# Miniprotein binders against GCN5-related N-acetyltransferase 10, chloroplastic (GNAT10), part 21

Target 1, 215 residues: GCN5-related N-acetyltransferase 10, chloroplastic (GNAT10), of Arabidopsis thaliana (Mouse-ear cress) (q9c7g6)
Amino acid sequence: CASTESLTSLTQNNAAEIELKYLVSQHGWDVRRLNRDDEDEIRRVSLVQAEAFHIPLALFDDFFFMFFQAEVLSALLYKLKNSPPDRYACLVAEQTSETETLSSSSVVGVVDVTAQTESSVLRYFPGVEEYLYVSGLAVSKSQRRKKMASTLLKACDVLCYLWGFKLLALRAYEDDAAARNLYSNAGYSVVETDPLWTSTWIGRKRRVLMSKRFS
Below, E stands for the ipSAE of ESMFold2; O stands for the ipSAE of OpenDDE; V2 stands for 0.75 times the mean of E and O plus 0.25 times the DockQ between their complexes.

## First folded at step 21 (miniprotein)

Design e1 (from v5 with D28E; at its last fold request DockQ between E and O 0.79; V2 from the best seeds 0.80)
Fold by ESMFold2, fold request of step 24:
Structure e1 (fold): chain B 215 residues (1-215), chain A 86 residues (1-86)
Amino acid sequence: as target 1 above (215 residues)
Amino acid sequence: DPEARALAWEALRLLSEGEFWEALEKLEEAIKINPENAQAYLRYGLVLMMKGRHDEAVRAFERAVEVAPTDPLAKYALEIAKELKE
């Protein structure tokens, strides 16, 4: 029947289009899921993450950077191999472009989203059994870093909706005003600050738990 | 040991996301449970180097070499860390 064929065909086309579409396209940035079948993209993502989090050394920095990047890549591969597709996503940001260029490195921002059930978070949210944890927000140095980061965070909202979660959570260092302002502008609120007396490391900074709840 | 493996994974995830102090805490716990894990000592030393704790990093890399005496990464990391210390 025409109506049956039309509905099935339209549904299948929409599913394919959704699979290929960016989750968010705003401010000149497109955000999508990492292509887990693209080894070059996985390596590019690990480089973006390593460059964002590496603390440079005065000497022999190249060795320790390579060592650190190898560990970052190991963590990424582990998550991709061992996580169900609706409980973990690596989101990647690239510039909005009409023209594809050969062998270009397009990924310049990354964030991880992981379903979690940790009691350190859930104790503040009666009736919530699981939440999405946002972590590893890494953006390459750019004049438009705030817009890229906000677009990545918006994509986390979209995933939260698509996966049926009601709570997003993350942690930021207490003294990182830029990060806290970014998250506050994205709708996150402070829930609790880590206790000072739990640290045995001189110079350790406290973190704050922040959350965004959906009705 | 499942507890030590879970702690080691948590540490790897934390360090990959730039949460270095938290990673150090998990690595200390993992090492306490399983002191024969060379990779845990290597990661501990790496994070300590990035935090500027060179003396402690040398000790961590020394333990990595003791646990895995043929591991070329452990040997080289120790050699480099000793040079940076002095």
Scores: ipSAE 0.795, ipTM 0.936, lowest interface PAE 0.7, mean pLDDT 83
Fold by OpenDDE base, fold request of step 24:
Structure e1 (fold): chain B 215 residues (1-215), chain A 86 residues (1-86)
Amino acid sequence: as target 1 above (215 residues)
Amino acid sequence: DPEARALAWEALRLLSEGEFWEALEKLEEAIKINPENAQAYLRYGLVLMMKGRHDEAVRAFERAVEVAPTDPLAKYALEIAKELKE
């Protein structure tokens, strides 16, 4: 009689093993799901995202950076806690190492994938009920231009397949040619650009909705 | 207010994704529904700082302190935002 404790430990170990399984290994990068039980990895992810999205203003005090990082961490923890594991994933990129002992500090890229049902997106895709939204793409400054972002996006394709989704969508700023080119090269196409009239904010940047459909 | 809470969480998500303009709009909506939400004002001030809108950020943090006069984060954010404006 295998004890109920051994089944719970096997299910927890299997869940942990699934989270540690690489979705993609290419270009010297391994991409897997974030380990939800690794607090140091969660903190590392929040730092990588905060550093990537931080606009270095000359007057941006270390306090506001720390505050922003804390908010990024809070958002990540909220998503991890309140989203089903088949509806949200944080994907992390690390350098392919020959050494089995990867530390949480090895995380150098991040992307979020969330299952969504927004009518504003779905209206362009008759017969699609839900899609994976790709957001929060962050690459460490030290690792830029090493195809890590393309590898992260490829892991989103793998996850889309594994979860049975037919559509990936994302938003990029219209003026971010580098991001738009990255997504275009990853097989995303422009669907819509945000209307000009929706912003009360002077100097607001428009977003471009981009999508990748699988047959 | 459940709606104001939902907007505040959506703003936090957008903030964490670098979608700061969209976060500002959600925070404005949240503040309009619940003008006594110190956390919404704090996030609003933070995003304004990231946009270089220091004067507006100071006003947001002032409102956060008015709503939550015992919150050390609101007080400290206001202090630093004032120092960075000078």
Scores: ipSAE 0.821, ipTM 0.945, lowest interface PAE 0.6, mean pLDDT 88
ESMFold2, look of step 21: ipSAE 0.713; ipTM 0.918
ESMFold2 (binder alone), look of step 21: mean pLDDT 77; pTM 0.710
OpenDDE base, look of step 21: ipSAE 0.807; ipTM 0.942
ESMFold2, look of step 22: ipSAE 0.784; ipTM 0.936
ESMFold2 (binder alone), look of step 22: mean pLDDT 77; pTM 0.708
OpenDDE base, look of step 22: ipSAE 0.799; ipTM 0.939
ESMFold2, look of step 23: ipSAE 0.711; ipTM 0.917
ESMFold2 (binder alone), look of step 23: mean pLDDT 77; pTM 0.709
OpenDDE base, look of step 23: ipSAE 0.466; ipTM 0.802
ESMFold2, fold request of step 24: ipSAE 0.732, 0.755; ipTM 0.921, 0.923
ESMFold2 (binder alone), fold request of step 24: mean pLDDT 77, 77, 76; pTM 0.698, 0.698, 0.697
OpenDDE base, fold request of step 24: ipSAE 0.817, 0.812; ipTM 0.943, 0.942

Design e2 (from v5 with K51R; at its last look DockQ between E and O 0.77; V2 from the best seeds 0.75)
Fold by OpenDDE base, look of step 21:
Structure e2 (fold): chain B 215 residues (1-215), chain A 86 residues (1-86)
Amino acid sequence: as target 1 above (215 residues)
Amino acid sequence: DPEARALAWEALRLLSEGEFWEALEKLDEAIKINPENAQAYLRYGLVLMMRGRHDEAVRAFERAVEVAPTDPLAKYALEIAKELKE
């Protein structure tokens, strides 16, 4: 009788190895899942996300930036803790090291992938029960290369396949032509644009729902 | 309130994804359900600061201080927001 303990340890080790395995290695970028047990990596991810979101730097006191970063970190920790491992992933991009030296992996890009069942999206896709929502795409200011963002999106495709999903969806701002072109080049198509009348907030930007379907 | 907690979580998620307007909508809903939620007012003020809406952010932080007069974060946020408004 092989003890149940040996199977649980093998499954945990396999799960940990799967989490650190590169989903994509392209264009000098490696993309893997965020290590849930690495607090420093989690903090680094929250910083990359906080810096990437268009905070008007000229109007942001260091306090409000730090407050925002703390909220991003809190959200990330909550998602990691409360989401099943097959329904949420934070994906991180790092530079492919040619040297086997375990140099401190410098996370320079991030994307979130979440399993969703939102009816407002599913109504466009008869026979699809759930989809992967791509959000929080962040690229470090020092490494703003279109290739890294494309590699992150390619890793979302790989994850979609591995988890058995048939649909990726995301929202882009209508005025963000650079983002829309990136997603279009990644194989996403426009599904819907937010109606103008749905904005209750003065200055709210319209979003475009984009999707990529796999056969 | 479970609904207010769900809205506050969704607002935090949206905030962490840069969906600031959607976060404000969820926070507004959360505040309507529970007007004594200091954390919702703090996040509301934070998002308003990120949108350059300093006057409205001050009002949000004032409500946060009123609800949570012992919260040092609410007091400090209000102080800094007032300084940035001038």
Scores: ipSAE 0.721, ipTM 0.919, lowest interface PAE 0.7, mean pLDDT 86
Fold by ESMFold2, look of step 21:
Structure e2 (fold): chain B 215 residues (1-215), chain A 86 residues (1-86)
Amino acid sequence: as target 1 above (215 residues)
Amino acid sequence: DPEARALAWEALRLLSEGEFWEALEKLDEAIKINPENAQAYLRYGLVLMMRGRHDEAVRAFERAVEVAPTDPLAKYALEIAKELKE
């Protein structure tokens, strides 16, 4: 939630215009939408995502990392091409600088926000027809990661308001205390843990559904 | 097959966000519907490799090579996976 005057101004903007402006500037971090016309930025974002989610191998990791990054890039390109601009955003974080120049090398954090209508979430929220789903939160380990991640989550709040949604949802692994604390500090509450009977893989970790509601 | 394609896309999305177990579930379903999808086997093998399931990954990459014998990614992935199995 922003000031009344700021919110009024932002709600008048075209969704495409918002893609190129900072949604949140906080703690030395600027968060904006990914510039979908910048192929170098798209590739940089896929690298940030791949580095965050890749599970390294002891040998031949270069090959499997490249393979994984290619798949991550494919997913990102699909979403950018096939999603309406007011129902999907890839948000990127970069360090605040004295210059106003944007560059693909400055992106160090990413999160996806997607409008969804999945029953696995909506069953817990009678009267809600759709929500924004937060996923793919990826931050570089070489920066102040906690404040960067919280700034990215604040930008999700702003987007939720701008697009007129009343519910944000996400999932975190049950045993990932750092992630759960991050989301709890951002105002998310646990809704439900995945049932035990959905586990078909040995060693699979359960996830918790968390949500944040707005009046 | 549009159902198999939808499952494969969901698997790719899940995989790209680090939700590997969920991605494997969707790939299992997609492969059951369309067992001739080399890309699905490649993704299956990739995730299994990252989860340390090398024997299972080799089998997935073997299937990928069988359905797409000229795909250099499938061939190389299989060769590397076999070496790591040891």
Scores: ipSAE 0.766, ipTM 0.929, lowest interface PAE 0.7, mean pLDDT 83
ESMFold2 (binder alone), look of step 21: mean pLDDT 77; pTM 0.704

Design e3 (from v5 with E56R; at its last look DockQ between E and O 0.64; V2 from the best seeds 0.64)
Fold by OpenDDE base, look of step 21:
Structure e3 (fold): chain B 215 residues (1-215), chain A 86 residues (1-86)
Amino acid sequence: as target 1 above (215 residues)
Amino acid sequence: DPEARALAWEALRLLSEGEFWEALEKLDEAIKINPENAQAYLRYGLVLMMKGRHDRAVRAFERAVEVAPTDPLAKYALEIAKELKE
């Protein structure tokens, strides 16, 4: 007797995912999950992520950029294929269309959310078994609006609630004051700064672990 | 090797998150387990290029070409890394 309860929870999660077309709609931005079956959207996301990286100008050879983008795409496809739907999401931001016209949803912002159990993070949070890790926050160069990044982070809060997590964590570069201020304004606090000895590699930038806890 | 393959995919995940140094650590482990993993060398070279380590990237791409002499990407990446090293 395979219990009927397992099918009802899957249907409720799918129904809740269908009803919540958008996790957040704020400041003229709608944030939703990436459609796993939309190859064109996945390619667009990989482009937005690849373009958000600070690639040295000398490497802005179109072919090198294409190589990098292809690796970002491969990573995204791997995560989408191999991660449970309740433990990984790629979230995408699009402009709120006032017109019901199915205008091609132009993905202009991206963030990744992954369930993690890393002991190096969990040691700071007694009684927390797992957390949502926020990574890959990317905003299209044409639309570098602080409001969109804030809306993406707000969608991570919503997803954290929906999945029953109590902790969000992320890492920011210590020298990236703009990112650190964005995360601070989103309710993240500094937990730890990477030890200086971790710079065994010349040019390793220190990161700051930041977290947002829900009661 | 399934373990080396898993490490090479984890490195790619980390790369997509901007975790370049952690990606290199995973790739180093993958290469130690399977020295014939062309993809590990390609990704290793890519990360080194992103960090401006063109001289080290050349060595990584040379190994990629040795392992995969028919891979056009390995050859191209090696050429670009050589040009940027000069």
Scores: ipSAE 0.497, ipTM 0.813, lowest interface PAE 1.2, mean pLDDT 83
Fold by ESMFold2, look of step 21:
Structure e3 (fold): chain B 215 residues (1-215), chain A 86 residues (1-86)
Amino acid sequence: as target 1 above (215 residues)
Amino acid sequence: DPEARALAWEALRLLSEGEFWEALEKLDEAIKINPENAQAYLRYGLVLMMKGRHDRAVRAFERAVEVAPTDPLAKYALEIAKELKE
C-alpha cells in the first residue's frame, strides 16, 4: 500500500531486502523480523510475550512467571528452528532512533504470523486453501501502545502480500473492545462469534474470528 | 506418538500466546494418548494455576510427580500449589 511503501523506501520492496530490513516504519515505530541469530533479542521477545499474557498470582508469582516465560521461550525457539522462512515470522517493533543504534533490549512489541490450514477458519472462505494467522500480539506498557500495535498489523499486511496470501485471520476476545477496535481500524471484519454455548470451564471468555481479505 | 507429539506442540504454541482454554483442550487430548508425559501435566497445572483453578492444578502436578518422581520442577510446583490451595 502507498503509505507502507512511502515509509519503507530505503528498504525497497524486493522480497529479499524486506526479509533483512524494516518492513514498515511509521509513527515513530520500526517493525522488522526477529533476528534469530541474536540470543538476547530472542530472550527479550519471550519476556515481552510472557509479560503480555501472564496472569499474575498473589503469591509465588515470580516462580510461575519464570515457569511461563520458559514455556514461551521454548515455543519461540521451536518456531524459529522448524519453520520455513516464508511460512512463519516473528515481527518485532522498536522505537525509531535517528542518532543511536539500539540493543536487543529496544524491542517493545511483537506479533507472530503463521501460515495455517485449519478448517475452523477455512470453512468460511470457499476456495481458500491456506491463510496467514496473526497471533500473539504483545506490546509493552508504553505511551502510544495503539500506534505500535497498528504498525505491527501493517507489517502483517506487507508479509501477506510478499508471501502471496489472500487472507489474514486472527481471533480476539469478544469483550476486549480496545483490541476489536484496533483490528477493525486495521481492516479486519468479524466472521463469526463463538457459539452461544461454551465449554463447562467457569470464567471462559468467548472469542471472535476476524479476517482481512486481499483480492 | 506422532499424534501425541503434534498435540503437545499445538498446546505449547497456544499456551505461549495466551490461548489458555484451547491449550487445556489440546493437553487433555495429548494426555489421553500418552499418559506418561510429565511436561503435559506440568503445562496443564501451570495454566490451571494462572486461571485460579488451584484444586485441579494440584491434581495435575501430582500426576506430574507420579510420572517423573525426580523432577524438581514438578515437586516444587506441587508444594506451592498445595500451599496456595489452603
Scores: ipSAE 0.777, ipTM 0.931, lowest interface PAE 0.7, mean pLDDT 83
ESMFold2 (binder alone), look of step 21: mean pLDDT 77; pTM 0.705

Design e4 (from v5 with K26R; at its last look DockQ between E and O 0.78; V2 from the best seeds 0.77)
Fold by ESMFold2, look of step 21:
Structure e4 (fold): chain B 215 residues (1-215), chain A 86 residues (1-86)
Amino acid sequence: as target 1 above (215 residues)
Amino acid sequence: DPEARALAWEALRLLSEGEFWEALERLDEAIKINPENAQAYLRYGLVLMMKGRHDEAVRAFERAVEVAPTDPLAKYALEIAKELKE
């Protein structure tokens, strides 16, 4: 259910000339790139990420949450400042509205897409020199999270096509059945499981590498 | 040091994406390369707090205070972590 106008807007590499167009509009969710010139949106995105990934703590949790959010914001700013526009995107999801404006958007889901060359992935794909890595999938609670997440993943497919990559990769915890089902329904297949012998941290869970190829 | 810089970036990226165990691995390596980096100990303690490893987080924040005794973030993080531990 992607629109041709959304696809057209992604072929432009000059940020000043790129209109903020939706990559995918599905199931009541619109997905687009984060507007890097909108400081309020950048802060909203860092909050969505921090809320999705933090673990609630007892007393004084507000300090460590603020500390964590500051680190999340720092990482986001670094990526926006230092990444070429066709090698990194922060994709944001918002509810489809009857009147759409940049200022009216309420971001409730996020995913990062980054061009990478890690040998831990490339060793399984002879002849592939680069791939897009999907990471940081964060959706707010109490929304239709599966539909939002699947729409975000579809937007990753669109970017993969528009940027000329043939491989998407991500990692999910081996025992996270919900995440693995989400990714398999989006067309990802298991490639390999993390070796257990590479970590001494008690309680660490093993991850699986999953990938999606395009012809 | 390019290796230390790459590890620091990888750790920050990983923790910002909720990949806390992987961030700890990068921070372990970064600390071996530069044991005087207070920021690395602060991030280490932060991630340990996120994983509920309070005793270990306190030790990491103690090391941050030791290497940067006047850093107000390190001192406050240690104070709060000690209160939450009990």
Scores: ipSAE 0.732, ipTM 0.916, lowest interface PAE 0.8, mean pLDDT 81
Fold by OpenDDE base, look of step 21:
Structure e4 (fold): chain B 215 residues (1-215), chain A 86 residues (1-86)
Amino acid sequence: as target 1 above (215 residues)
Amino acid sequence: DPEARALAWEALRLLSEGEFWEALERLDEAIKINPENAQAYLRYGLVLMMKGRHDEAVRAFERAVEVAPTDPLAKYALEIAKELKE
């Protein structure tokens, strides 16, 4: 009788190895899942996200930036803790090291992938019960290369395949031509644009729902 | 309130994804359900600061202080927001 303990340890080690396995290695970027047990990596991810979202740095006191980063971290920790491992992933991009030296993996790009069942999206896709939602695409200011964002999006395709999903969806701002072009080049198409009348907020930007379907 | 908690979580998610306008809408809904939610006012003020709406942010932080007069974060956020408005 092989003890149940040996199977649980093998499954945990295999799960940990799967989490650290590169989903994509392209253009000098490696993309993997965020290590849930690495607090320093989680903090680094929250910083990359906080810096990437267009905070007018000129109007932000260091306090409000730190407050925002703390909220990003809180959200990330909550998602990691409360989401099943097959329904949520934070994906991180790092530079491919040619040297085997485990130099401190500098996370320089991030994207979130979440399984969703939102009817407002599913209404456009008869026979699809759930989809992967791509959000929180962040690229470090020092590494603003279109290739890294494209590699992150390619890793979302790989994850979609591995989890057995048929649909990726995301939202982009209508006025963000650079983001829309990036997603279009990644194989996303426009599904819907947010109605003009839904905004109670003066200055609210419209979003465009974009999707990529796999056969 | 479970609904107010769900809205507050969704607002936090949206905030963490840079979806600031959507976060404000969820926070507006959360505040309508529970007008005594200091955390909702703090996040509301934070997003308004990120949008350069300092006057509106000050009002949000004032409400946070009224609801949570012992919260040091609410007091400090209000102080800094007032300084940045001048």
Scores: ipSAE 0.810, ipTM 0.944, lowest interface PAE 0.6, mean pLDDT 88
ESMFold2 (binder alone), look of step 21: mean pLDDT 76; pTM 0.687

Design e5 (from v5 with L48Y; at its last look DockQ between E and O 0.57; V2 from the best seeds 0.00; counts 0 for: pae O 2.0 > 1.5)
Fold by ESMFold2, look of step 21:
Structure e5 (fold): chain B 215 residues (1-215), chain A 86 residues (1-86)
Amino acid sequence: as target 1 above (215 residues)
Amino acid sequence: DPEARALAWEALRLLSEGEFWEALEKLDEAIKINPENAQAYLRYGLVYMMKGRHDEAVRAFERAVEVAPTDPLAKYALEIAKELKE
């Protein structure tokens, strides 16, 4: 039947796995790191990411959507393979459930968090040698998309604390008022807008660098 | 070539994160290093398709077919892009 060693191992493993897995639980959303050993989850994450950026074209061209999703999946796999665990995380959001099990949860939102040292950011923060960059915030269609996105951003705060960073940074398009309001409500402040000359190309949109500092 | 590998990764990362204009800049650099890089032209065309710039996408896919005539992905991408341009 069950041995003392087996039972002790299972209870310790389950407790540690559960505690480590959920960084934030709020507003009906649970946020955790992507399970790198779950191939189905990795594919689902790549679909959520691709849908966030390809949606206008998917209505009229399944080939280019599949092409784009394959590239997104390749990038995700590369990051998971080649990044130290305290310098990169793909965070996933799933709905809170009373009958919840780790294997039955559905991923509907994602965000990447990456340790960076880019001078384009660091030049505004004397004394800071590295920061966490938030990118690829993507939420699937949901009635509570803003609450899901804010919960994902709160999980970025938790990682910033856990990994010992003092600065979070991200970029939003200047004309994306919804995203800028979301980030401002999450405590991010504008640092700088891309130079005007970068908007002289037809179709190119200027970005705003935003940051959140921790004491 | 470490420089070529870094450019290829950076372009793929930027594309996957929706940073399309920045990805195009890295692809330009990659093509200058190796004008026979079919994958770079395919990604270039993909980014322009995502931006709705069909003329630019067709030109990129034409280059991909020229440098890799046996690549069925390049041929099919060009065919579809031409249909969408019209």
Scores: ipSAE 0.693, ipTM 0.912, lowest interface PAE 0.8, mean pLDDT 81
Fold by OpenDDE base, look of step 21:
Structure e5 (fold): chain B 215 residues (1-215), chain A 86 residues (1-86)
Amino acid sequence: as target 1 above (215 residues)
Amino acid sequence: DPEARALAWEALRLLSEGEFWEALEKLDEAIKINPENAQAYLRYGLVYMMKGRHDEAVRAFERAVEVAPTDPLAKYALEIAKELKE
């Protein structure tokens, strides 16, 4: 009788090894899941996300930037702690090291993937019960290469397959032609554009719901 | 309140995506459920600071300080918001 405990420990160790395995290695970028036990990596991710946020930097004192970063970190920690491992992932991009030296984790790109059941999205996809929502795509200012963002999106496809989902969805700003083109090139199509009347607030940007369906 | 906490978390996600209005709506809901949610008031103030609306930010941070008088972040945020309002 092989004890049920040995199978659970093997599955946990295999799950931990699977979390650190590269989902994609392309164009000189490796994409993997964020290590939940690496506090320094989590802090680095929160910084990359906070820096990528399009706040007019002119209005943000260093204090409020740090405050915002702390909030982004708090949110990331909350997601990592409270989300099932098959319902949420933070994916990180690092440069492919040619040298076997475990170079310090140089996270330079991030994307969040969350399982969702939002009816406002699902209404367009009869027979789909849930989808993966792609959000928080952030690329370090020093490494603004279109190839890295494309590689991150490709890793979302791999994760979608591994988790058995059939639909990826995301929202892009209507005026962000660069983002829309990136997503289009990644195989996303426009599903819906936010109606003009929902912009009751001065400065609300219209978003476009985009999706990628797998057969 | 777990629901208020979930809403305040969703608001932060929306903030990170630049969805300031939807973030405020979630924060309003969170505050309605739990008026003593200091974190919701802090995030509410943060949104207004990000929009250059310093007067509204001061009001939000004042409520955060009232709910959480020992939170150093609430006090600092209020001080900075007052300085930027003048």
Scores: ipSAE 0.357, ipTM 0.741, lowest interface PAE 2.0, mean pLDDT 83
ESMFold2 (binder alone), look of step 21: mean pLDDT 77; pTM 0.689

